VHH binders against Alsin (ALS2). Designs and how they scored, part 19

Target 1, 196 residues: Alsin (ALS2), of Homo sapiens (Human) (q96q42r690to885)
Amino acid sequence: GYIASLHELATTERRFYSKLSDIKSQILRPLLSLENLGTTTTVQLLQEVASRFSKLCYLIGQHGASLSSFLHGVKEARSLVILKHSSLFLDSYTEYCTSITNFLVMGGFQLLAKPAIDFLNKNQELLQDLSEVNDENTQLMEILNTLFFLPIRRLHNYAKVLLKLATCFEVASPEYQKLQDSSSCYECLALHLGRK
Short names: E, the ipSAE of ESMFold2; O, the ipSAE of OpenDDE; V2, 0.75 times the mean of E and O plus 0.25 times the DockQ between their complexes.

## First folded at step 14 (VHH; framework vhh_8dlx_2)

Design v6 (from u5 with I102V Y107T; at its last look DockQ between E and O 0.54; V2 from the best seeds 0.45)
Fold by ESMFold2, look of step 14:
Structure v6 (fold): chain B 196 residues (1-196), chain A 122 residues (1-122)
Amino acid sequence: as target 1 above (196 residues)
Amino acid sequence: EVQLVESGGGVVQPGRSLRLSCAASGFTFSEYAMHWVRQAPGKGLEWIGNIYFSGSTFYNPSLKSLVTISRDDSTNTLYLQMNSLRAEDTAIYYCARDSYDVYTGETSFDSWGKGTLVTVSS
């Protein structure tokens, strides 16, 4: 029920944070440290992706820590961070997804210089593991796309958990309405961002 | 330009309470976790605690019962409430901002105030 769904949110947020943190530290930071990444435009777009990704990772880390505190104290639905601070979440996800979309529209990872491509090839096994791609024959560029669009999956997960929480309340209650409205907002954003 | 300015320090009697403030500007304060750190004379830096954007707080276990951190996002102000002050609480108190820059690591402070001196003496 309600408590189980709260623990699901907390557990999956911690896992998602760990995933984003690993992508940042093991892929983005080393990649951006290379001397030659490509043209000025390509490098600027990738730097924007990294900046927005780092902000999202930071938001998720703070959220995970806040859920730990939430589980030990007040468990009121209206105090849930993804309800109370939903605009911060929605905006951060939108900013990130816009940045990766802009990068990909301009040619994306295929336009990176040889040192960057060499780095990505040397780390293909890590990229596959982080992206959770099961097919060992998946092309590098498909792995990268899957990896950097993982946050859209997370938005769907938020919507699902919020709906599960809503079912724990009377349909006429203010808690039910707030949870269901928020679930709809997260789902709507996920669908919008997925139509790139 | 990021600025953090601590205030509220001074000489106080043992057993008294004191509230420190940290005025923040030059960044979106409401999105950052903020920290308090202190340095007693001749000692290293001691982390006091933090507060996340959500209002959730975490404290150094040795100080947990003595301090309360709060924030007011409408005035971009971080607070440290200290109770039952003792001579050992004499220190320079700093506020610090978290970093999320891809280049600087997972958690590190990228901005500090100049500090405010608290002296606890009879």
Scores: ipSAE 0.539, ipTM 0.801, lowest interface PAE 2.0, mean pLDDT 88
Fold by OpenDDE, look of step 14:
Structure v6 (fold): chain B 196 residues (1-196), chain A 122 residues (1-122)
Amino acid sequence: as target 1 above (196 residues)
Amino acid sequence: EVQLVESGGGVVQPGRSLRLSCAASGFTFSEYAMHWVRQAPGKGLEWIGNIYFSGSTFYNPSLKSLVTISRDDSTNTLYLQMNSLRAEDTAIYYCARDSYDVYTGETSFDSWGKGTLVTVSS
């Protein structure tokens, strides 16, 4: 139902925020604190990734908090944050994915210096947990790629929940149309970014 | 450069209402949660409440006075409406930009204004 879907969105958003926060605090922050990360260009690109990642985390956090208030209020579909502020979400996700893509195109994690690689290898188990990679034969670079593209999966979730919410309204209603259109936007973006 | 400028403070009689404003510049205001905090004479900082980018609000449950926080993203302005003011509401009022972690419940600020003085006296 409508309310159930909203609760699911709220719960999963908090969990997603938690995961992102863990990645930031346990992987990105320590990684960036190392003395020798690599060339200046590689470090700058990684810093950009971290910056965009942090911004995304902040947005997701705010969204989680706002959903708590939303669930205690009137719960109008038009006021749903991922719908009302869809442009903000789409832009933030796009900016982050652009940064990680740029980093990877320029050589990515392979260009990191030995201390950074050693750090990542030391934390491979944690990286696998965070990225939900269960294959023990998966290489470190693949795990890292999977990890940093995790946000794309959340876009699919937004699209899915919006579509579920749409089914709670009459097809001829404005709510139905807006929810469906927004769902399509999130899905399209997810597909676009997922192909990169 | 992030800049926050509070205004609207002054001397007001008990029972009256007052609306404070905070003009924001130097950042994308509409993307940030904003807070109001105050500091009474001889006391520490007290968190009043916040408003998220969505417009959702959260208030200090310990507040005795009725307050409403709102925002106008078109003018980059944050508001604090205070009603039924009492002497204990006398304080310097600050607006601050959010750096809140919703998972840990940690509230922090990375920028705030110089404050505006509100004096409630008969």
Scores: ipSAE 0.300, ipTM 0.653, lowest interface PAE 1.5, mean pLDDT 92
ESMFold2 (binder alone), look of step 14: mean pLDDT 81; pTM 0.807

## First folded at step 15 (VHH; framework vhh_8dlx_2)

Design w1 (from v1 with T28R F58Y; at its last look DockQ between E and O 0.47; V2 from the best seeds 0.00; counts 0 for: pae E 2.2 > 2)
Fold by ESMFold2, look of step 15:
Structure w1 (fold): chain B 196 residues (1-196), chain A 122 residues (1-122)
Amino acid sequence: as target 1 above (196 residues)
Amino acid sequence: EVQLVESGGGVVQPGRSLRLSCAASGFRFSEYAMHWVRQAPGKGLEWIGNIYFSGSTYYNPSLKSLVTISRDDSTNTLYLQMNSLRAEDTAIYYCARDSYDIYTGEHSFDSWGKGTLVTVSS
């Protein structure tokens, strides 16, 4: 039902925020603090990834806090943050995915200097846990790719929740139409970004 | 260039209400969480509360019944409504911008206003 779907969104958003926060604090921040990281171009691209990732993490954190407040209030569908502020979400996900794609096209993690590669190897178990890769034989670069494209899965989840919420309203209602349209926007973006 | 300018402070009698404003410029105000913080004479900083981009607010539990934070993204303005003012609410009131920089530690704000003085007395 409607209320159950809102609680699921809030719970899973908090979980997703925790995942992004762990990646930021345990992988990106330490990595970028290393003295020798690579060529100037490669480092600049990685810094852009980190910048867009931090902005996305910040958006998700604010959203989670907002959902907690939303659940204690009126819970009107038009006030739902991923519906009302959808352009901010769509733009933030797009900017992040563009940054990681640009980094990977230019050579990605394999072009980082030895101290950076050593850091990543020492933390391979953590990277596997964070990326939810279950195969112990998975190579480091594949783990990193899986990890940094996890946000696309979250877009699919938004689309699913918005569609569930839409079915709680009459088909001819403005609420149904807005929820359905927004669900389609999130799903289309997820599919587009998943092709990169 | 980020600027935060508080206004609306002054002398007010106990039991009355006061509304403070914070004019923001030089950044995308609508995307940031904003905070109010105060400092009473001779005391440390006390967090009052925040407001997220969504309009959702969280408050210091000790002040929750006394204050309301709101924002107007069309005018880039943050507000603090204070009610039932007491002498102990005498302080300099600051608005502050939340930080999301990857290097930022917990409980840091990357931009502050100069503050506006509120004095609660007869």
Scores: ipSAE 0.489, ipTM 0.775, lowest interface PAE 2.2, mean pLDDT 89
Fold by OpenDDE, look of step 15:
Structure w1 (fold): chain B 196 residues (1-196), chain A 122 residues (1-122)
Amino acid sequence: as target 1 above (196 residues)
Amino acid sequence: EVQLVESGGGVVQPGRSLRLSCAASGFRFSEYAMHWVRQAPGKGLEWIGNIYFSGSTYYNPSLKSLVTISRDDSTNTLYLQMNSLRAEDTAIYYCARDSYDIYTGEHSFDSWGKGTLVTVSS
C-alpha cells in the first residue's frame, strides 16, 4: 500500500546513504590519497568525481532525514520530495555521472590501475561487498567501475517506487499523472546515464 | 567563496515579533540544509533549528513554539520568524550551513555568518 511504500522508501534511502558513505570514506578517499595517480588533469578529474559524489551523498542524506518528517505528517503525494524536488535529484545525479564520464574518457580508471593495484587487492572483499559483485573472475578495476556507477541504480528505484505509489490513486487524478510523469523522468535519466 | 549575511536584528520590545533574514551566496543554496543558532551574552551557542532542502524543519524543543524557519531558494534567503520575544531571547543570531549525519543525528556547521544582534528590552 501507499504508506508501506513510503516506509520502504525511507528505509532504503537510509541504507543507500550508508552505502554511499562507506564508499566515500573507505574507497574514494583512500584512492585520492594514493601517490602517482597520473597527470595533474587526471587527478583533478578524480577530485571532481569525489566532490560530486560527496554532494550526492549529502543530498541523499538530507532526503533520508526529511522522509521521517514526511511520514509523521500529512503524506500528500505532491509533497513527496523526490517528486516535488525532482529537478534537484536529476541534476545532482547528472552532474555526478558527468564527472565520472569525463574521468573515464580521459583514461582515468585505466591510469589508476597500476597505482591502485595494491589498494584494490587489499580491499577486494570490501569492493565486492559494496558493489554487490560476487563473480571472482571480475577484474578489480571493473568492480571499481561498477561501484562508482552504483548510484545510478537508485534512480531506477525512485522510478519504481513512484509507479507503485501511482497505483494507489485513480487514473484520472492529478496525483496519478504527476507520479507517473516523474517516474518516467527518473527512468529515462537512469537509462541515459547507464549507457555511459 | 561561501558567504552568509544575517540581517533584521535590532532592539525590540518584549512580546513583539521579529523576522531575521540570511542571504546566502557562493554555493548552491537550494541543495543545503541551513541552521539558525544564537549566542546570548555570557552563554554558549544554542541551536534554534534547521531546514532541509525539502523544506522540512526541526526545532529546539525549548523554542519550537516561538520560532519558524523558512527558506526561499529563488532568492537564496533563509528566514527566522520569532514571536512573543522575551528578554532571554537577547542574543546574536547566526545562520550556518549544515553538515549532518542522519545516523548520529549530529549537526555540524562548515560556514557561518557574522551574525545579527537582537536585543529585547522594554
Scores: ipSAE 0.365, ipTM 0.703, lowest interface PAE 1.5, mean pLDDT 91
ESMFold2 (binder alone), look of step 15: mean pLDDT 83; pTM 0.820

Design w2 (from v1 with T28K F58Y E106H; at its last look DockQ between E and O 0.48; V2 from the best seeds 0.49)
Fold by ESMFold2, look of step 15:
Structure w2 (fold): chain B 196 residues (1-196), chain A 122 residues (1-122)
Amino acid sequence: as target 1 above (196 residues)
Amino acid sequence: EVQLVESGGGVVQPGRSLRLSCAASGFKFSEYAMHWVRQAPGKGLEWIGNIYFSGSTYYNPSLKSLVTISRDDSTNTLYLQMNSLRAEDTAIYYCARDSYDIYTGHHSFDSWGKGTLVTVSS
């Protein structure tokens, strides 16, 4: 029911934060520490990706901590952070996904300098594990795309859990309407960003 | 440019209460976790607690129940309420902004105020 769905949100948010933190520390930070990464334009686009990724990771970390506090309190749906601060979430996911899309449209990872490509090839097993790609024959560039679009999957998960929470209230209630509307907003954004 | 300005310090008698303020500018205050830190004379820095963008707070266990952190996003202001002040609470009190930089760094906070001095004396 309601309590179980809240715990699901909190648990999966902590796991998502851990995943983003691992990508940040094991992939992005080492990659960006390399000397020459490529052309000025490519490096600027990658730095923007890193900036927006770090901001998204920061949002998710704060959300996880807030859910822990929420679960020990009164647990009113109106106070749920993902509802109350939905614009911040939607905007942060959009800004991140726009940054990675801009990077990929301009050639993406294959236009990086040799040291960066060598780093990524050397770490292909780690990339595959982090991205949760199951096909061992998946090429590096597809693994990277899957990895950096994992936030789209999370948006779908938000939509799903919000709908579960909505079903715990009467259809006429303000709680039901707000939860369902938010679920629709997250799902719509996920579908929109998934096409880019 | 990020600016943090603490105020509300001064001389106060033991047993009294005091509320410190931190005025923030140059960034989207409503999106950041904010922290209070203090430094007593001749001592190192002591973390007091934080407040997330959501309003959720976490405190140094040694100071819990003596302090309360709050924020007002409409005025970009962070607050520290201190109760039942003691001589050992004499310190410079700093507000600090949490960091989310991806590059290598040594501190968890990327911006600090200049501090406000609180002196607890009879």
Scores: ipSAE 0.635, ipTM 0.829, lowest interface PAE 1.3, mean pLDDT 89
Fold by OpenDDE, look of step 15:
Structure w2 (fold): chain B 196 residues (1-196), chain A 122 residues (1-122)
Amino acid sequence: as target 1 above (196 residues)
Amino acid sequence: EVQLVESGGGVVQPGRSLRLSCAASGFKFSEYAMHWVRQAPGKGLEWIGNIYFSGSTYYNPSLKSLVTISRDDSTNTLYLQMNSLRAEDTAIYYCARDSYDIYTGHHSFDSWGKGTLVTVSS
């Protein structure tokens, strides 16, 4: 039902925030501290990725916190943050993905392969846990790549929960239409970013 | 550079209302939670409340009935509406940018303004 879906959103958002926080503190920060990371340009691009990742993490944290208030108050669909402030979420995810894409296009992860190999080997289990990659044959750099694109999966989740919420309203209702439209936006973005 | 500039302070009589403003610049204001804090003479820093990007607000229970926090993201402005002011509300009022841990509930501030003085006196 409607309320159950909202609780699920709140719970999963907090978990997602925790995961991102772990990625930031245990993977991204250590990577940035490595010596011989490559050219100045490559390092700057990685710093940009880190900056955008941190901002995204902060936004998601705020969202998780705000959902507590939402669940204790008037639960109007139009006031749901991922709906009402959809542009903020879409832009933040886009900016992050753009930064990571730029880093990749410049051969960033390939360039990090050698300097990061010891770090990746020491943290293989953590990388697998955070990325949810269980295939032992997957290269560590590939796992790292998967890890940094992991946030895109949350956009699919937003789309799904919005659709689920839409089913709780009459088709002719404004709430239904807004929820459906917003869901489509999140899904479209997820698909677009997922192709990169 | 992150800048926060409070305004609207001054001398006001007990029982009156006052609205403070905080002008933000140097960062994407709409993405950050913001706080109001105050420091009375001879006392430590007291948290008043905060507002998230969503508009959700949290208040110090001791002040909740007397204050309202709002924001205008189009003008990068944070507001603090105070009603029924008392002498004990005399303080320097600061706006601050949020740093928050959702699991511990701990609030910290990475940036704040120079403050605006509010004096409640008959």
Scores: ipSAE 0.346, ipTM 0.698, lowest interface PAE 1.6, mean pLDDT 91
ESMFold2 (binder alone), look of step 15: mean pLDDT 83; pTM 0.824

Design w3 (at its last look DockQ between E and O 0.85; V2 from the best seeds 0.00; counts 0 for: pae E 2.7 > 2, grease 25.1 > 24.2)
Fold by ESMFold2, look of step 15:
Structure w3 (fold): chain B 196 residues (1-196), chain A 123 residues (1-123)
Amino acid sequence: as target 1 above (196 residues)
Amino acid sequence: EVQLVESGGGVVQPGRSLRLSCAASGFTFSEYAMHWVRQAPGKGLEWIGNIYFSGSTYYNPSLKSLVTISRDDSTNTLYLQMNSLRAEDTAIYYCARDSYDIYTGWEHSFDSWGKGTLVTVSS
């Protein structure tokens, strides 16, 4: 029940943080260190993506650490960080997804200079592993799209876990209503961002 | 422009308590993990602990029973409560902002520091 679902949230958040950290350190940081990435506009858009990605990764890292501390306390649902600070989460996910959408609308990864494309091709196996794409013949651009939209999948996961937590309370309880409302907010955002 | 200003230091007798403050400006304080670090005369930097945006704290195990970190997001202020001060706690105390920059990350790299406040514990 409730305790198991809290551990699920904590465990999956730690795993998601590890994924984002690996993308940051193994893909984004080396890519941005290249001397020639492309036109000024393309580089600026990619830098904005990296900035918002780093901010999101930072939020998720703090959340994971906070959940570890939360699990050793009284575990009151009202105090759950993802409920108490929901606007920070929703805004951070929205800002990130807007940045990647802006980058892709302007041509995205295919407009990067040859050294950047070569880096991405050289690391295609790593990109595939990180994105969890199973089909070995998936095109590089599809792999990159899947990878950088993993946060939308995470929003759906939040909605599902929050609903599981809600079912541990009576429908009339304040806990049920708060958890259900929050679950709905994360799901609605995921659907909205996925439509773009 | 990021600014961190520590205050509350001074000369204090052994066994007494002190609360240090760090006034933050130029960034969205409520989104950042914040740290306290100290440097005793002739020594290297010693990490005291941190506090996440959530209010959750983690401490240097050697100092855990002696210190408490708190934050007030409404006044953009970080606090360090120190109890039962000893002569060995004499140091310059700094507050530091954690970084989410692509190059510094969660490796406890601090991208902004205060100038510090001196605490002297003496009879």
Scores: ipSAE 0.438, ipTM 0.752, lowest interface PAE 2.7, mean pLDDT 88
Fold by OpenDDE, look of step 15:
Structure w3 (fold): chain B 196 residues (1-196), chain A 123 residues (1-123)
Amino acid sequence: as target 1 above (196 residues)
Amino acid sequence: EVQLVESGGGVVQPGRSLRLSCAASGFTFSEYAMHWVRQAPGKGLEWIGNIYFSGSTYYNPSLKSLVTISRDDSTNTLYLQMNSLRAEDTAIYYCARDSYDIYTGWEHSFDSWGKGTLVTVSS
């Protein structure tokens, strides 16, 4: 039902934030600290990725925290943060993915290939855990790539939960329409970003 | 440059109410969680509460009944409404921006502070 879906959103959002925080602190931060990184431009691109990642993490953290208040108050659908502040989320995800794409197109993985190899080898288990990649034959750089795009998965989840919430309202209701429209926006963005 | 400017402080009698303001500039205010903290004379910093970009608020349990935090994103202003002020509420009140740095944690970390505004509760 409606309340159950909101609780699930809250729980999964907090877990997701925790995961992103771990990625930020245990993977992204050390990567930024590596020596012998490439040109100034590529390093700046990586920094931009990290900055945008941090912003997403920040917003998701705020969202997770705010859901606690939401669950204890008036649970109006229109006040749901991912609905009410959808533009903020969608823009932030877009900016993040743009930064990743720019980093990769400009040789980001090539930049990290040598300097990060020892780090990646030492943290292979952590990378697998965080990325949920269980195939031992998966290359470490591929796992790292999976981690970079991990946030996009959450967009699908937002779309799903919004759609699920929509089913709790009459089709002719404004709540239904708003939830459905927002769901579509998240899904469309997820699909668009997932193709890159 | 990030700037936070508190205002509204002054001398008030016990039992009175006071509303503090914090004018923010130099960053996208609407995307940040904001905090109020205070420092009483001879004491350490005390966290009062925060407000997220969503408008959701969290308060120090010891102060929850006496304070309300709100924000106006259209004017980049943070507010602290204090009711039933007591002598022990005498302090310098600061608004602080939640940390955005990738090298810092999440919980109650701040990267920018105002200069503070003094509130003196005295009969």
Scores: ipSAE 0.473, ipTM 0.754, lowest interface PAE 1.2, mean pLDDT 91
ESMFold2 (binder alone), look of step 15: mean pLDDT 81; pTM 0.811

Design w4 (at its last look DockQ between E and O 0.57; V2 from the best seeds 0.00; counts 0 for: pae E 2.5 > 2, grease 25.1 > 24.2)
Fold by OpenDDE, look of step 15:
Structure w4 (fold): chain B 196 residues (1-196), chain A 123 residues (1-123)
Amino acid sequence: as target 1 above (196 residues)
Amino acid sequence: EVQLVESGGGVVQPGRSLRLSCAASGFRFSEYAMHWVRQAPGKGLEWIGNIYFSGSTFYNPSLKSLVTISRDDSTNTLYLQMNSLRAEDTAIYYCARDSYDIHTGWSYSFDSWGKGTLVTVSS
């Protein structure tokens, strides 16, 4: 039902925030502190990725916090943060993916391979845990790449939960329409970003 | 240009309530966390609390007075409701826009301020 879906959203959002926070603190920050990361341009691109990632963490953290309050108060669908502030989320995800893409296109991951190899080897288990990659044969750079694109997965989840919430309302209701439209936006973006 | 304009200050008697407003312009207000801070005469800046874009609020645990922060994104307005005011609440009250630092995570630093509004609690 409606309440159950909201609880699930709250729980998973909290977990997701925790994961992203760990990635930021244990992976991205150490990477940025490495010496000989490459050209000035490459370093700047990585900094941009880190900045955009941090912004996503901030948004997701606040969303999680808001859900706790939402569950204890008036549960109007229109007040759901991912619905009310959909543009903020969609734009932030877009910007983040753009930064990753730019970093990738400029050979950022290739340039990062050598200077980060010791760090990646030392933190292989952590990388695998955070990325949920269980294949032992997966290259560390590939795992890192997967980790950078990990946030995009949450867009699908947002779309799914919004659609599920929509089913709790009459088709002719404004709540249904708003939830469905928003779901479509998240899904569309997820698909678009997933193709890059 | 980012502009923040506080209003609603004045002289009030102890025990009374007061609501301050902060009109924001020049930026996407709905995307920023906003803060209330105050400066009492002869004292340093004191953080009161903040409200994030999600509506989540956080308050200074050292505050003795009851405060509630809210926002109206449709009018780009930040509010500070203060109840049971005391003489020690006399201060210039400022609204400030949050600045986010990726190194600190949660930052209570500010990149924009209003000129402030004076609240005087006196019998």
Scores: ipSAE 0.307, ipTM 0.668, lowest interface PAE 1.4, mean pLDDT 90
Fold by ESMFold2, look of step 15:
Structure w4 (fold): chain B 196 residues (1-196), chain A 123 residues (1-123)
Amino acid sequence: as target 1 above (196 residues)
Amino acid sequence: EVQLVESGGGVVQPGRSLRLSCAASGFRFSEYAMHWVRQAPGKGLEWIGNIYFSGSTFYNPSLKSLVTISRDDSTNTLYLQMNSLRAEDTAIYYCARDSYDIHTGWSYSFDSWGKGTLVTVSS
């Protein structure tokens, strides 16, 4: 029901935050600390990815903490942070996904210098664990792509949870309409960004 | 340039209430968690509490019943309401901006601070 779906959102948000934090601390920070990453343009694009990733991680962390507080209160649907602050979420996800897309279309991980490629190869098992890839034959590039596009999967998850919450209200109710409209916004964005 | 300007400090009698303000500029205030911190004479810094973009607040357990943090995103202003002031609440009160820099760990660090506003509680 309604309460179960709220707990699903809170639990999965905390798990997503932990995943992003691990990617930040175990992959992005060490990678960016290397003296030789590649050309100036490649490094700048990767730095922008890392910057937008950190901002997204920060948003998700605040959201997770806010959901914990929300679950101990009145729990009105209209007060749900992901509905009330949807523009912040949609913009942050768009900015991040744009940054990773820009990096990839300009050559992406293939253009990194040998020290960076060596780092990624040495950590391939960690990358597989973080990306949740379970196919033993998955190539490094596919693992990296899956890893850095996890946020699109999260947008789909938001849309699904919002629809679950909507089913707890009469279809003619304002609560149903708000939840349905928000779910549609997150799903539409996920599909748009996934086509890139 | 990021700027944080505290105001509302001064001399107040014990038992009174006081509301401090922090005017923020040079950044997207509505996207940041904000903090209040104080420093009593001769003491170290004491965290008072924070408020997230969502409006959710978290407080130092020692101060939880005495303070309320709020924000007005339309005026980019952070507030600290203090009630039943005591002599030990005499301190410089700072507002601080949380950080999302890639180099921060799991714990937040404050990347910008105001100059502080002095609150003196005296009879």
Scores: ipSAE 0.455, ipTM 0.759, lowest interface PAE 2.5, mean pLDDT 88
ESMFold2 (binder alone), look of step 15: mean pLDDT 82; pTM 0.820

